# Designs tried in a protein design chat: VHH binders against SHC-transforming protein 3 (SHC3). Part 15

Target 1, 186 residues: SHC-transforming protein 3 (SHC3), of Homo sapiens (Human) (q92529r149to334)
Amino acid sequence: LGPGVTYVVKYLGCIEVLRSMRSLDFSTRTQITREAISRVCEAVPGAKGAFKKRKPPSKMLSSILGKSNLQFAGMSISLTISTASLNLRTPDSKQIIANHHMRSISFASGGDPDTTDYVAYVAKDPVNRRACHILECCDGLAQDVIGSIGQAFELRFKQYLQCPTKIPALHDRMQSLDEPWTEEEG

## First folded at step 4 (VHH)

Design b34 (from m01 with T101E E106V F107Y; framework vhh_7d4b_2)
Fold by ESMFold2-Fast, scan of step 4:
Structure b34 (fold): chain B 186 residues (1-186), chain A 125 residues (1-125)
Amino acid sequence: as target 1 above (186 residues)
Amino acid sequence: QVQLVESGGGVVQPGRSLRLSCAASGFTFSSYAMGWYRQAPGKQRELVASISGSGGSTNYADSVKGRFTISRDNSKNTMYLQMNSLKPEDTAVYYCAKSYEIHNPVYGTTEFDYWGQGTQVTVSS
């Protein structure tokens, strides 16, 4: 990835996630991700609309999703994906929408047939706590975006594992921050 | 429309080899990690091998390390599992798998929950 790969996408907003995605089974994670996309899309007048027909949310899903933040909703942004961060800026680079360090990002999803043009990622920051951020992409671009996020995750992890002095520290951090049955962002 | 089509299964004697193929369509193949799962009668489905989107990283279950090799050809949208030194314990239905989700490796392991129809591998005399 070098200095990063940049895409022009639409930022739709985010919704607080009250439980770790790791504490959920695959089916529940899929439902939560789709519900987050649906709620944010409904709140943004210019959004494409992700679903042909949406099933009503369960009490369980409603207990996992918290408040939404629509401060930058519907804004076209430059998304730069690198091993350091996901950086969201206005296309002229004059305003920073968000900068999520790679270590603060636990999860991403994109290119799902039911939400083909959408990418969702869960990140922790001081403003939104743990939140699911929703990006709307042009036709086919969502799969490129998720692919680049996956590459950034893998390359960053490999860099740390290949540094002998960092391997024990990384292992210790994984154990202390994200135990198998605790919060993803402990 | 996403499709995963497995091929290459069959009946072989212990010690022989088989190569499984998975032809993928309906998504950008190189963007997603993929894996091979297997399920024997009366047993839970288990991940036997996985490969990153670029093919640069692979992972294997302890039971198959040194005997199985996973690979992919992104130009052909095809993933392979080369199975050497087959044992009766390898008898199972083998499934090609993918997921639309990814986990940061620092915090978790990506789960695969979309698979093809499966192909039967039987190792017996």
Scores: ipSAE 0.601, ipTM 0.767, lowest interface PAE 0.9, mean pLDDT 82

Design b35 (from m01 with T101I E106K F107Y; framework vhh_7d4b_2)
Fold by ESMFold2-Fast, scan of step 4:
Formats: C-alpha cells, structure tokens, sequence
Structure b35 (fold): chain B 186 residues (1-186), chain A 125 residues (1-125)
C-alpha cells in the first residue's frame, strides 16, 4: 500500500451496533452487515438502493442494530486506505468526515452480490461508538476497495506481530475493542 | 454468482503427494481471502489452510503444518493446495471456500461461508 491508496466513493452513513461482535457467530455478522446496508440505503435519498428483495429481519438482528447517523449522508468523499487508518475527507480535503484507526476496525465487507456496489465496515470511534459504516461505490469499485482494506489489515497485522510486547494491558485493550465503549473492564 | 470448482482429488498411498486446485469465478478473486476446508466421515468440517487475497499471508492447521502448502495464481483465478507426505488421517472431502467478510486478523480469523462441491482425497494403505 505504500503511503495509502485513495478512492472516490459516496458515504451513505452509519448505523449503531449495540452488541459486541465477539458474542455473535460468523453467519450473524454477515447478516448484520447486509441489514445495516439495507437500512442505511432506505434512509438516504438518492442512494442506489437496488436490492432485489429484502427479507424481514429477525428480532435478534433488530436488537443488534441501533440508530442511524446520517450527518454526512450522500456526500462524495475521498477514502484513503493505509495500514494506519481509513480516512474519509471531502474531495477537496478541507474537511475530515471520519478517521478510523486500523486497530479500531473489526471487519469489512464488499462486493457481495446482494449488495454489489456497497462496502461496509464496523469500527469504533468517539462520535458513533461501534457502528457499521456504509460506502456506495461505482460499478466494480467495491471489490477494489475491499481488497485494499484486506491488504491494509494484512500488512498492519504483520507489523503488529514484529513489535515486541510492551504492555499486557494494551494488548488486552486492543483485543477488547469489540466491546461497548462505555463498559469499564474490572 | 460465486462459483468454486475443486479438482485434483484421488486415491493415493501413504507418503505420496497430491495437488488440489480451485477454479473461482463471479467475484474479483484477488480481493478476497480463500481457504481449504476438509470433512472426514463422521467428523465436523475443519479449516486446514487459508491465504490472503494478495497471497502474502498464509495460515495452516497444526495437523498439516509443514506438509501442506496453500498458494494462489490471481491471474488465473485459481487457488491450490499442495499436499505432501499424505497420511490416512488426511482422508476427507476437501472444499474450497471464500467469504465477502474480511476480519481484521488482530480480532479473529476470517471464516468462510461459500464452499464448492468438494473433491475426495483418499489415502489408503
């Protein structure tokens, strides 16, 4: 990735994730991503929202997803992907929409045939706490974006493994990033 | 539509080698991590090897480490599993797998939810 790779995408918004991903099986995490994309797309005027069909969500899925934050909904943005972060800025780079440190991102999805043009990722930040962020891409671009995110995960993790263990509390905190922001560890 | 087609299975004697192939279509191959699962009769399916989209990172189950090598050719949309020093306990149906979800490896291993039809590997004395 070098200094990072930049894509122009549309930021649709995010939806709060009320439960730790650690408490959920892989199938549920996949369903949460698809449901989050659906809900945010329905809430944003001008979103492609080209779902072939939508099954009603289970009560479990509805209990996991909270409120939407649509403050920057529908804006074209510059997304820079690096081993350090996902950085979302206005195209003129004058305003930061969001900056998510790579360690704060638990997983990402993109190029799913049910949501072909969408990339979603679950991250913690001071504003939205734990949320699923939704990006709308031009045809085919979603798979390039997710590929770059995957490469950033891989390279960042290699860097992490090469770093000497410094503080056990830091390692514990890093592994607990998928827990609620307001929860204090004992 | 994702399609994964395994090939290269067969019957071999203990100590021999076999190379499995997985031909993938319906997605941008180089963007996604891929894996090989296996399932023996009466046992649950287990992940034996995985490889990142770029091919720069690989992971192996302890039971196959040092004997199996996973690789991929992104120009051909094909993933491989080179199996050396085969043992009777390697007898299983081998499945190629992918997912649209990529986990940050700091917080967990990528799990896979799209599988091919499988190819039978039998190691018999």
Amino acid sequence: as target 1 above (186 residues)
Amino acid sequence: QVQLVESGGGVVQPGRSLRLSCAASGFTFSSYAMGWYRQAPGKQRELVASISGSGGSTNYADSVKGRFTISRDNSKNTMYLQMNSLKPEDTAVYYCAKSYIIHNPKYGTTEFDYWGQGTQVTVSS
Scores: ipSAE 0.513, ipTM 0.737, lowest interface PAE 1.3, mean pLDDT 81

Design b36 (from m01 with H103D E106L F107Y; framework vhh_7d4b_2)
Fold by ESMFold2-Fast, scan of step 4:
Structure b36 (fold): chain B 186 residues (1-186), chain A 125 residues (1-125)
Amino acid sequence: as target 1 above (186 residues)
Amino acid sequence: QVQLVESGGGVVQPGRSLRLSCAASGFTFSSYAMGWYRQAPGKQRELVASISGSGGSTNYADSVKGRFTISRDNSKNTMYLQMNSLKPEDTAVYYCAKSYTIDNPLYGTTEFDYWGQGTQVTVSS
């Protein structure tokens, strides 16, 4: 991944995640993204994602998800994926919708057959705290988007491992998701 | 729609080798991380190896490091597990695995939530 890869997608919104993702098992994290996609899609006029059948959310999942932020709902955006960040801008690049540093992103999901055209990722920022952001993709693009996010995760991690000043007490996997909002790079 | 089909299991003596294959269909194979799990009778299912979509990053359980090698051929939509120096403790059903959710490796390792039907590996003295 050079200077980044850019996709045109639709931003649907985000929903607050009330618990640290690091404290949840993997199965719970995957269920959170499916539920977040469902809730945001139901709230946004013109969103593709009505399910034919939907199971009611568990009480546990309902306790983890908070308020939705639909300020930019339904907007077409340019999504640039790089080892530095996920950058969301208007297609004319005049307005920044969000810029999430790679360090602030805990996980991503995309191309799930139950939510085929959707990509979701959980990121921390000063406005939305910790939130799951929902993107709607066209024509199989979700698989390319999630692939690029995974590649950015991998390349950023390799950069981290090559740091000559890395402290022996720090582990690659011990970086806290609860770092202060004002910190950019630890 | 997603299909994962394991093959290559069998019965071998300790110290021998086996290569497992996982044929995948129904998704864009090169875009997703894949893994191998195993489960012995009466034990929890455990992740033994994982590989990124590009094949550029791999991870192994401590019990198999230096003996097992995970690889993939994205042109064939196939993932492999080369198992060398097999021990009786490696006896298990081996499962090919995928997930549509990827953890940032700074904070965790991607686990998987969709498995194939499995292939039996038996290492007997």
Scores: ipSAE 0.503, ipTM 0.729, lowest interface PAE 1.1, mean pLDDT 81

Design c02 (from m01 with H103D P105E F107Y T109V; framework vhh_7d4b_2)
Fold by ESMFold2-Fast, scan of step 4:
Structure c02 (fold): chain B 186 residues (1-186), chain A 125 residues (1-125)
Amino acid sequence: as target 1 above (186 residues)
Amino acid sequence: QVQLVESGGGVVQPGRSLRLSCAASGFTFSSYAMGWYRQAPGKQRELVASISGSGGSTNYADSVKGRFTISRDNSKNTMYLQMNSLKPEDTAVYYCAKSYTIDNEEYGVTEFDYWGQGTQVTVSS
């Protein structure tokens, strides 16, 4: 991946994830991304999969998903995937829509036969809110996108095992948890 | 307040075994991947082993594969490193580490942003 790989995709929006993905088994995590895709697609006019027939969602799945944020819905974006982040920018104006550090991403899916043209990933924002972000890809591109995300995760892990210079920097900057008890206005 | 306390280090002869423990508090232990790092004097810190929150996935540095085993007991908020067939080159301070990543275990990608104080392991004849 080097400096990153860039794709042009459609951003459909995101939907809040009310529970930690870690508290859910893998099957449930996969169902959550499918349900998130369906709900966001139904809310965005012109989305490819919005009206595809499916079984009704369980009450449990419905309880995990919160409100949708459609502020940037339906726009084409440049998605750059690197070992550092997923960076979402407008292709024309160079405006940043979102920058999600790879370490903040807890789960990703794409190229699922039930939602073939979609990529979904769950990321935490700076205030510890979790959201599932949905991208709509042209035919076949979803598999390339999710493949690049998976490669970025794997390369990041390998770099951590093999790069001695990063770990000393972290060591040098670490602080003791033992702090003197102080009040700001004691 | 996150606390990680390592124990079980000591001085042993080559070929012997040691078991390290890390007692964790101040966070939901079972939700986070954990790891063991080591650092010898004048050398870079090295990731030795990591384990997913559930304990279902483990990863090891090539230098310790087949000799070390990482495990965890989520009911006790404790992580372990069983170290067999110890070599002089294993001499280092061993650190317990908590990951930033809550759930990335499918890819094995884990970043550690909090560390314990360390426990010394010395392998000498």
Scores: ipSAE 0.017, ipTM 0.160, lowest interface PAE 6.7, mean pLDDT 75

Design c03 (framework vhh_7d4b_2)
Fold by ESMFold2-Fast, scan of step 4:
Structure c03 (fold): chain B 186 residues (1-186), chain A 124 residues (1-124)
Amino acid sequence: as target 1 above (186 residues)
Amino acid sequence: QVQLVESGGGVVQPGRSLRLSCAASGFTFSSYAMGWYRQAPGKQRELVASISGSGGSTNYADSVKGRFTISRDNSKNTMYLQMNSLKPEDTAVYYCAKSYTIHSGEYTTEFDYWGQGTQVTVSS
């Protein structure tokens, strides 16, 4: 990634997350991001829409999500992904919408079959306000965006290592039912 | 709230053994990969060992292979590091870490919580 990779995406908004993502199991984290995408898409004129048919959210799920902030909703933005941060600016780079340090990001997801054009990530701002930010990508771009976020985290992690860990390839780890992303907690 | 508490550090002579323990709470222990990091004075923090949620997969830094063994007891919410044939260069603060998934459907080695650490000193 060098100095970072830049994408032009649409910022749809964010929704407050009232609990630490680190305290939640993987299934709940995934449900929170999908519910956040649905709520923000329904609230923003011109959004593509995430689901044809939406199921009502559980009481537990509804208790985790707070108020939406739609101040910059529908804007095309320049998203720069680096090992240091996710930086969101207007396309002319004159206005910063948000700058989230990689350490402040507790979960990211995107390219899911139900939300193929969307990327969601949960981050704290400098005043410790936790929110799930929703990005809308043009066709096929969401997978590249989430892939670059994953690469930035992996490279940042490796910067702190003296020795290689000999970690299995991602596709091999996905085949393990005991890995965190395969564990389901009802 | 996630809590990780390390124990078992101490001062030992070269060639001796220590077993470190990490007691975990505040999350579903068996659902997360865990690891041991260490940091010696003036040096970078390094991952020395990691273990999958089930315990079926382990990884070790080349500097500790054949000497250290990572294990976990999911019934006790505890992870261990058995350190044999200790060398002066193993002297460091050892940290327990919990992994997280940053991408839906993908795994990462990034760790989202670290304990207070436990000091291991190997001196002759």
Scores: ipSAE 0.008, ipTM 0.157, lowest interface PAE 8.4, mean pLDDT 75

Design c04 (from m01 with Y100V T101Y P105S E106D F107Y; framework vhh_7d4b_2)
Fold by ESMFold2-Fast, scan of step 4:
Structure c04 (fold): chain B 186 residues (1-186), chain A 125 residues (1-125)
Amino acid sequence: as target 1 above (186 residues)
Amino acid sequence: QVQLVESGGGVVQPGRSLRLSCAASGFTFSSYAMGWYRQAPGKQRELVASISGSGGSTNYADSVKGRFTISRDNSKNTMYLQMNSLKPEDTAVYYCAKSVYIHNSDYGTTEFDYWGQGTQVTVSS
């Protein structure tokens, strides 16, 4: 990855995730990303993926997903994947749509049979709090994108191994990651 | 709620082997990457090995590559560290650690948020 790997993808939007991913089992996390993809695709004109064989979501699953943010929906973006962050910019690089530090990302999935052209990741940021962000890729590209995200996590892990520093206090980490977002600060 | 309990430490001669175990409870074990840290007297705590939630991906510190093997049994909520060809410089308290992040892929994680109480490993002649 060096300074980062860049892909041109379509940003579809995000949906707030009201529960910490830490508090959910793997099956529920996977269902959340699939439901988020479905809802965002239905809301964005020109998105590929109305799901023809979809079951209605459980009430529990629906309670985990909050409001969508479609401010940048349907725009092509330059996605740069590095060991530091996922950086989303306009293709001319003049506007930053989002910059999600790797540390703020709690879950990522993509290229699955049910959502072949999609990549979804859950990240914390000041604007959307904890949200599931949806990217739509050209045929085959979703596999490359999720693969690069996985490689970034592996390379960041290697960097961490080379610089063994004192571990942050458990309380500080758990409180930061599990604490629900309060009302947006004015 | 999250509990990590290490066992299998002890005193051994150089060149011998030990197998450490970590029993985990209070979370969905298979969903999280796990790791082994160690801390020798007067030194910083260092990450020795890590393993993805499924066990498909592993990472090792250069000082232990080829000698240590990390593994897990998700049906038993247990992680292991097989330590071969032990050296005096491996003497440390070994800690089991749970990752902060989860991934759909077996790519592992860069961050840990929970550690056990530790188990002492002493390698002496």
Scores: ipSAE 0.013, ipTM 0.272, lowest interface PAE 7.7, mean pLDDT 77

Design c05 (framework vhh_7d4b_2)
Fold by ESMFold2-Fast, scan of step 4:
Structure c05 (fold): chain B 186 residues (1-186), chain A 124 residues (1-124)
Amino acid sequence: as target 1 above (186 residues)
Amino acid sequence: QVQLVESGGGVVQPGRSLRLSCAASGFTFSSYAMGWYRQAPGKQRELVASISGSGGSTNYADSVKGRFTISRDNSKNTMYLQMNSLKPEDTAVYYCAKSYVIETGDYHTEFDYWGQGTQVTVSS
């Protein structure tokens, strides 16, 4: 992965996530991202908004999603994916739109059959608190984008994975609270 | 485009072994958890075994623990299922599956792509 891989995608916006992803089961997290994609797409002019038929969202799912932030809605952006962060910049790379450290990201999905051109990820930042960010990709690009995000997570968490069945990572909060490792000489 | 191609199925006597292979292409193989599903006649598709992108974590259905071993070779973009001590109840079409969701600190995954399947029949 090195200094990162860069994709040109459309940023559609984000929607606040009112509960910790760690407090939700995996199926609920997936449903939340699908609902977030649906709501943001309906709110943004020029979004594709073409979805496969899906079940209606429950009241419980709707209660987890808060207000949308459409400040940068519809912008073409350069997304750089590295083991350090997801970095969103203008395509000429002159202006930073957002930088989400990998440790601040609790969930990501992309290439879902119900929303094939979309990538969604839940991240914390000083502006939006915890929010689900929605990216619209060109045909087939969503698979590459989520693949690179997955590779970045795999590389970062590889050394912390002892036994996922005995030590559930969703209960291990020490990794996010510990100081960064100091590099050695040589 | 994502492609998954299974091989290694066949007809075998109870107590024998088979090794299934899944050749993957069209995505960064090492970034995705992979799994084996099976579907027996008249039953729903069920997860048999899964493996994390790095191979450092595996999970098995209770019915196959101690008999089946899942593994992967990321340099070859290939996943394997070693099936030992096969029983008639293992008779099914076996599907290779790729996850579509990444989750930080959680290894439960959803699978969205399946190969065409390979038939395993265990009979005397």
Scores: ipSAE 0.018, ipTM 0.287, lowest interface PAE 6.5, mean pLDDT 76

Design c06 (from m01 with H103D P105A F107G G108Y; framework vhh_7d4b_2)
Fold by ESMFold2-Fast, scan of step 4:
Formats: C-alpha cells, sequence, structure tokens
Structure c06 (fold): chain B 186 residues (1-186), chain A 125 residues (1-125)
C-alpha cells in the first residue's frame, strides 16, 4: 500500500449510528451496515439500489440507526486507502470530503454477494459522532476496495508490532477511541 | 463488566514449555480480537501475539515467532498462549488484552482497551 491506493467511487452518504459497535455481536454489526446501505440507497436518486424493495428491519436495528446526512450524496470521489486513514476527496483532489483515521474506524463491510457493489464503514469523526458511510462502486470494484481496507488494517497492525514504544501505557486501561473513559462503575 | 483473568504462569528452566490461559467474561468473546502483552523488568512493554475474533488470523512479535502459539476456544470464552523453547529473556509479567475495535474489517486491530492483572513467567538459567 505504500503512500496509499486510490479508487474512484460514488459517495452516497452516511447515517448516524447510535450505539457502540463494541456492544453488538458480529451478526448485528453486519445487519447494521446492510440496513444502512438500504436506507441510504433509497434516499439517493440514481443509486443502483434506489428502487429495490428491502425486508423491513427489526425494531432493534431501527433503534441503532439515526438520521441520514446526504450533503455529498451521489458525487464521485477519490478514495485513498492507507495505513493512516480513509481519505475522501473531490476527484481533482482540491477539497477533502472526509478524512477518517484508521483508529477511528470500528467496522467495515462490503463487496460480498449480499452487498456486491457497496462498501460501508463505521467511523467516529473528530467531534466523537459515529456514522456509517456508504460507498457505491463500479461492478467488481467493491471487492478490491474492501480488500484494500483489510490490507491497510493488517499492515497497520504489523507496523504497531515493530514500534511497541509508541503504544499507550498498559495501565491506562479505561482509554478507548470507541468509548472514551467514563466514571461508570462496572 | 469486562473481566480478563490470566493463569498458567510459573517458574521453569530454559528450553521448557508453559501454557497461559485467559478466561474472559462480560462481552461477546468471539466478536473481538485478543492479544498477549508482556513486560520484563527494566524493559518496555510489548505486544507478543494477537488473534482475530474468529481465530482465522494470528500475528506474532519477531522475538517469539516459531516458539509461541496463540489460540482461542470461543465456546469456552478462553484464549491461550503456548510458549515453547522458553528463554531467560522471556521472563516477564504476561497480560491478556481485549481489542477495542471489532474485527477492524478483517479482524486486524492495533487498539486494546482492557487488560487483565497479569501472570508472572520466570525462566531461570
Amino acid sequence: as target 1 above (186 residues)
Amino acid sequence: QVQLVESGGGVVQPGRSLRLSCAASGFTFSSYAMGWYRQAPGKQRELVASISGSGGSTNYADSVKGRFTISRDNSKNTMYLQMNSLKPEDTAVYYCAKSYTIDNAEGYTTEFDYWGQGTQVTVSS
């Protein structure tokens, strides 16, 4: 991955995630990303899945997903995947749409038979708001995109093993990017 | 809520083996990557090994590759570290750790948010 791998994809939007991914099992996390894809696609004209009817979500799933943000919906973007971040820019690279540090990304999914042309990832922004971001890819590209995200996470882990002196102190056990330290008792 | 309890430490001679266990509770064990850290006297703390939630991916520090094996049994909420060919430089307190981020797309993570109290491993010459 070096300085990063760049793809041209369509940004469809994001939807607020009201619960920490840590509090959910793997099956529920996958269902959340798939429901987010369905809702955002239905809300964006011209999306590949805009007219596809979906199965109604459970009450539990509906309680986890909040408001959609469609400010940049439907625009083509330059997505750069590196061990540092997922960087979303206009295709001319003049404007940054979003820059999510890898540490702030708790889950990513997509490119499988159930979400063939879509990639979704859950990230916290700098003001600690969690959202699921939806990308629409050209045929076959979604598998490459999710594969590159997985490779970036793997390489970041390998880099961490080679630089152990830069890790947070082990006695700072209550520090977490997903849920900052709280004064709550167990 | 989250509890991690290490066991299996002790005093052994060089070249011998030990198996450490970590019993986990208070979270969905199979959804989180787990790791083993160690801290030797007068040295910096280091990540020794990690394992993805499914067990399908493992990673090791260069100092232990080929000698240590990390594994997990999700039906028992337990993680293990099999330590073979122990050396005096393996002497340390070993800590069980739970990842902060889930799978991080494919089960890789560099962030840990909970640690156990540790178990002492001493390899005497």
Scores: ipSAE 0.014, ipTM 0.301, lowest interface PAE 7.1, mean pLDDT 77

Design c07 (framework vhh_7d4b_2)
Fold by ESMFold2-Fast, scan of step 4:
Structure c07 (fold): chain B 186 residues (1-186), chain A 124 residues (1-124)
Amino acid sequence: as target 1 above (186 residues)
Amino acid sequence: QVQLVESGGGVVQPGRSLRLSCAASGFTFSSYAMGWYRQAPGKQRELVASISGSGGSTNYADSVKGRFTISRDNSKNTMYLQMNSLKPEDTAVYYCAKSYIIHNDEGTTEFDYWGQGTQVTVSS
């Protein structure tokens, strides 16, 4: 990816995610993004629309999704994808909409046959809140966007494998019993 | 338009080998994880092997570990499945698959865009 790749896409909004992706099976993760796309598309004027036919969400799935945030909804943005982050800016670069460290992104989906123009990703903010963010892409662009996110994930995984000494750092942390246990979720 | 074309299937005796190929077009091949699924009559489709976009990470179903090897050549937009020590229970239609879902924490992907499939029959 080098310094990153930039795409012009439409930011539709996000929906709060109340569970860690690590605690959910793959089918549930997929259903979360599909439901989030549907809800955000229905709420945003000018969205293309996601599904021709929609299955009602399960009670369990509905308990995972929280409040919608439609601040910046419908804005064209410059999305820069790198191994470090997803960076969302206004096209004139005068305003940063969001900067998500790549490690904070636990799940991404795009080019789903039922939502071909949409990309969704789940990101954790600095205060440990998660949201599913929805991007609307021009025809064919969703495939490139999700592909670039996937490449960034793989390059980060390779960087991790190049540092085999990360495991000993956990031993030092476990030796310190003075700190209360804090739950960290990916 | 995404296209996946499988080849290399056939009829072989137990203990023999086959190499399947999947020719991909219509997307940036090196950016996507790829996989091989199989489906025998009356059974659900099963993921047998997957490979990351760079080829640096591979995963295998327990039933094929040590016998099958997945690989890819990004310069040729082609993915391969080398199948050694074939057993009658390997008889299935084998499908090439492209990812569309990515999991950062798990390194796992979900797949769609199945090809037409290629029949592998292992008979005594």
Scores: ipSAE 0.014, ipTM 0.254, lowest interface PAE 6.9, mean pLDDT 76

Design c08 (framework vhh_7d4b_2)
Fold by ESMFold2-Fast, scan of step 4:
Structure c08 (fold): chain B 186 residues (1-186), chain A 124 residues (1-124)
Amino acid sequence: as target 1 above (186 residues)
Amino acid sequence: QVQLVESGGGVVQPGRSLRLSCAASGFTFSSYAMGWYRQAPGKQRELVASISGSGGSTNYADSVKGRFTISRDNSKNTMYLQMNSLKPEDTAVYYCAKSYTLHNPEGTTEFDYWGQGTQVTVSS
């Protein structure tokens, strides 16, 4: 994975998640993710997988999903996946749309046959609210995107399992803003 | 597209061993957790063992702990289940499964895609 791998995908939007995904069983997480994808696709013009062949969500599922945010709906973005973060930028202008620290991402889904071209992930924002973010990928890319997210999760988890007591201060000092840039001569 | 092909099943006497294999294609094998499920006649499908993408983490059902070992060879896109000290209650169709969902950092992984299965029968 190195410094990160980059994909060009479409950002469709996000939906607020009112409960921690860690507190939910797998079946509920999967249902929430599929429901989130369906709601966002229905709300975004031109979304490939927009469909209405589903039963109404249970009251329990409806109580977990909150307000949709479609501010950046339909934008092509540059998605960079690393052990540090999921970074979403505009490919041309290099504007940052979102930067999600890997630790803030509790769950991800992708390559599901019911939602083949979609990747979804649940992340906490800086004010500690959770949202399920929906990405639409080119044919076949969803598998690569979710695969890279899985590698990032596994590598990060392995690091913290094997070295939970390592000295972070030494690493932080090496990355300090106090370290002078070497390009300046004299 | 995604394909999972199980092999290695058969008929054995109690106390014997079998090794199941699952050949995978159509996805980046090392990026996904995989597992083995089984289903006996008249019973629900049960997760037997799971393994992380790197192979660094494994989980087992209480009924098979100490007897079964899950492993994978990412260079061959193949996952294995070594089954030792087989019992009549291990008789089932065994299915290879691929995850479409990921939990970070800890949590239960359940599997969305299944192979066709391989029959294991333990009888005298």
Scores: ipSAE 0.086, ipTM 0.473, lowest interface PAE 4.1, mean pLDDT 76

Design c09 (framework vhh_7d4b_2)
Fold by ESMFold2-Fast, scan of step 4:
Structure c09 (fold): chain B 186 residues (1-186), chain A 124 residues (1-124)
Amino acid sequence: as target 1 above (186 residues)
Amino acid sequence: QVQLVESGGGVVQPGRSLRLSCAASGFTFSSYAMGWYRQAPGKQRELVASISGSGGSTNYADSVKGRFTISRDNSKNTMYLQMNSLKPEDTAVYYCAKSVYIDNPSGYTEFDYWGQGTQVTVSS
């Protein structure tokens, strides 16, 4: 596919998302990512911390977020953003941390005044688990990262529109609970 | 089942107005940005206007700014496009679209599900 754009960022971890983002309103999606950032930052040694002032989360928000996965927490990673995927590798490119196909990503946020250094995105991995992944960026880099993700979303859709005969049967897809969000089987 | 049904197209003389409607069902309407695309013969689809789930933010193509107004009524699961001062170059099939990706701070958005389209012809 195209060459993509690469950033060096810190991967803090991810937290399971127990409800489909499609079932949630705009405000709730933003609140989920902010809460996920807060929880992952509290759990990761050496994380900067996201909020100076924090209200206790609502019971609804707490019911949407599951267990944290901190296996790769605190690692510097090479993040490559393309119309095909978000690819997370060790900086020497010897190990793949995660590869999230663009179709599997339902939501991304970043560069918010309250969480200026953080980018979060919700994706299904190849085994159909939904998680909110948290990236910690250098001052100002979060805006570039989220901007590149947004550009990838736009370019991917434009590529799709240029091939109308390849448009999937969205009705059938929406009715399939078990259909994977990934572009290939792994 | 996601369902989008467009209506309100027709044949009209230059300078006239039309209002398009899109009735939506099968998803939480207020959670998704919605948009209007158009496609004229021999051209790629063009995003004409988009509106956030709350209705608080709108975006327009330069070709329609000041003439078209997008709006939505979340209580009725309906989106509208008010088209004023229509020109022959506005002739196209107009499509209702639902966003796939929402809450993007870079201002980008992707639209996934398309309606059947409604023809707008500005002639004579």
Scores: ipSAE 0.013, ipTM 0.185, lowest interface PAE 8.2, mean pLDDT 75

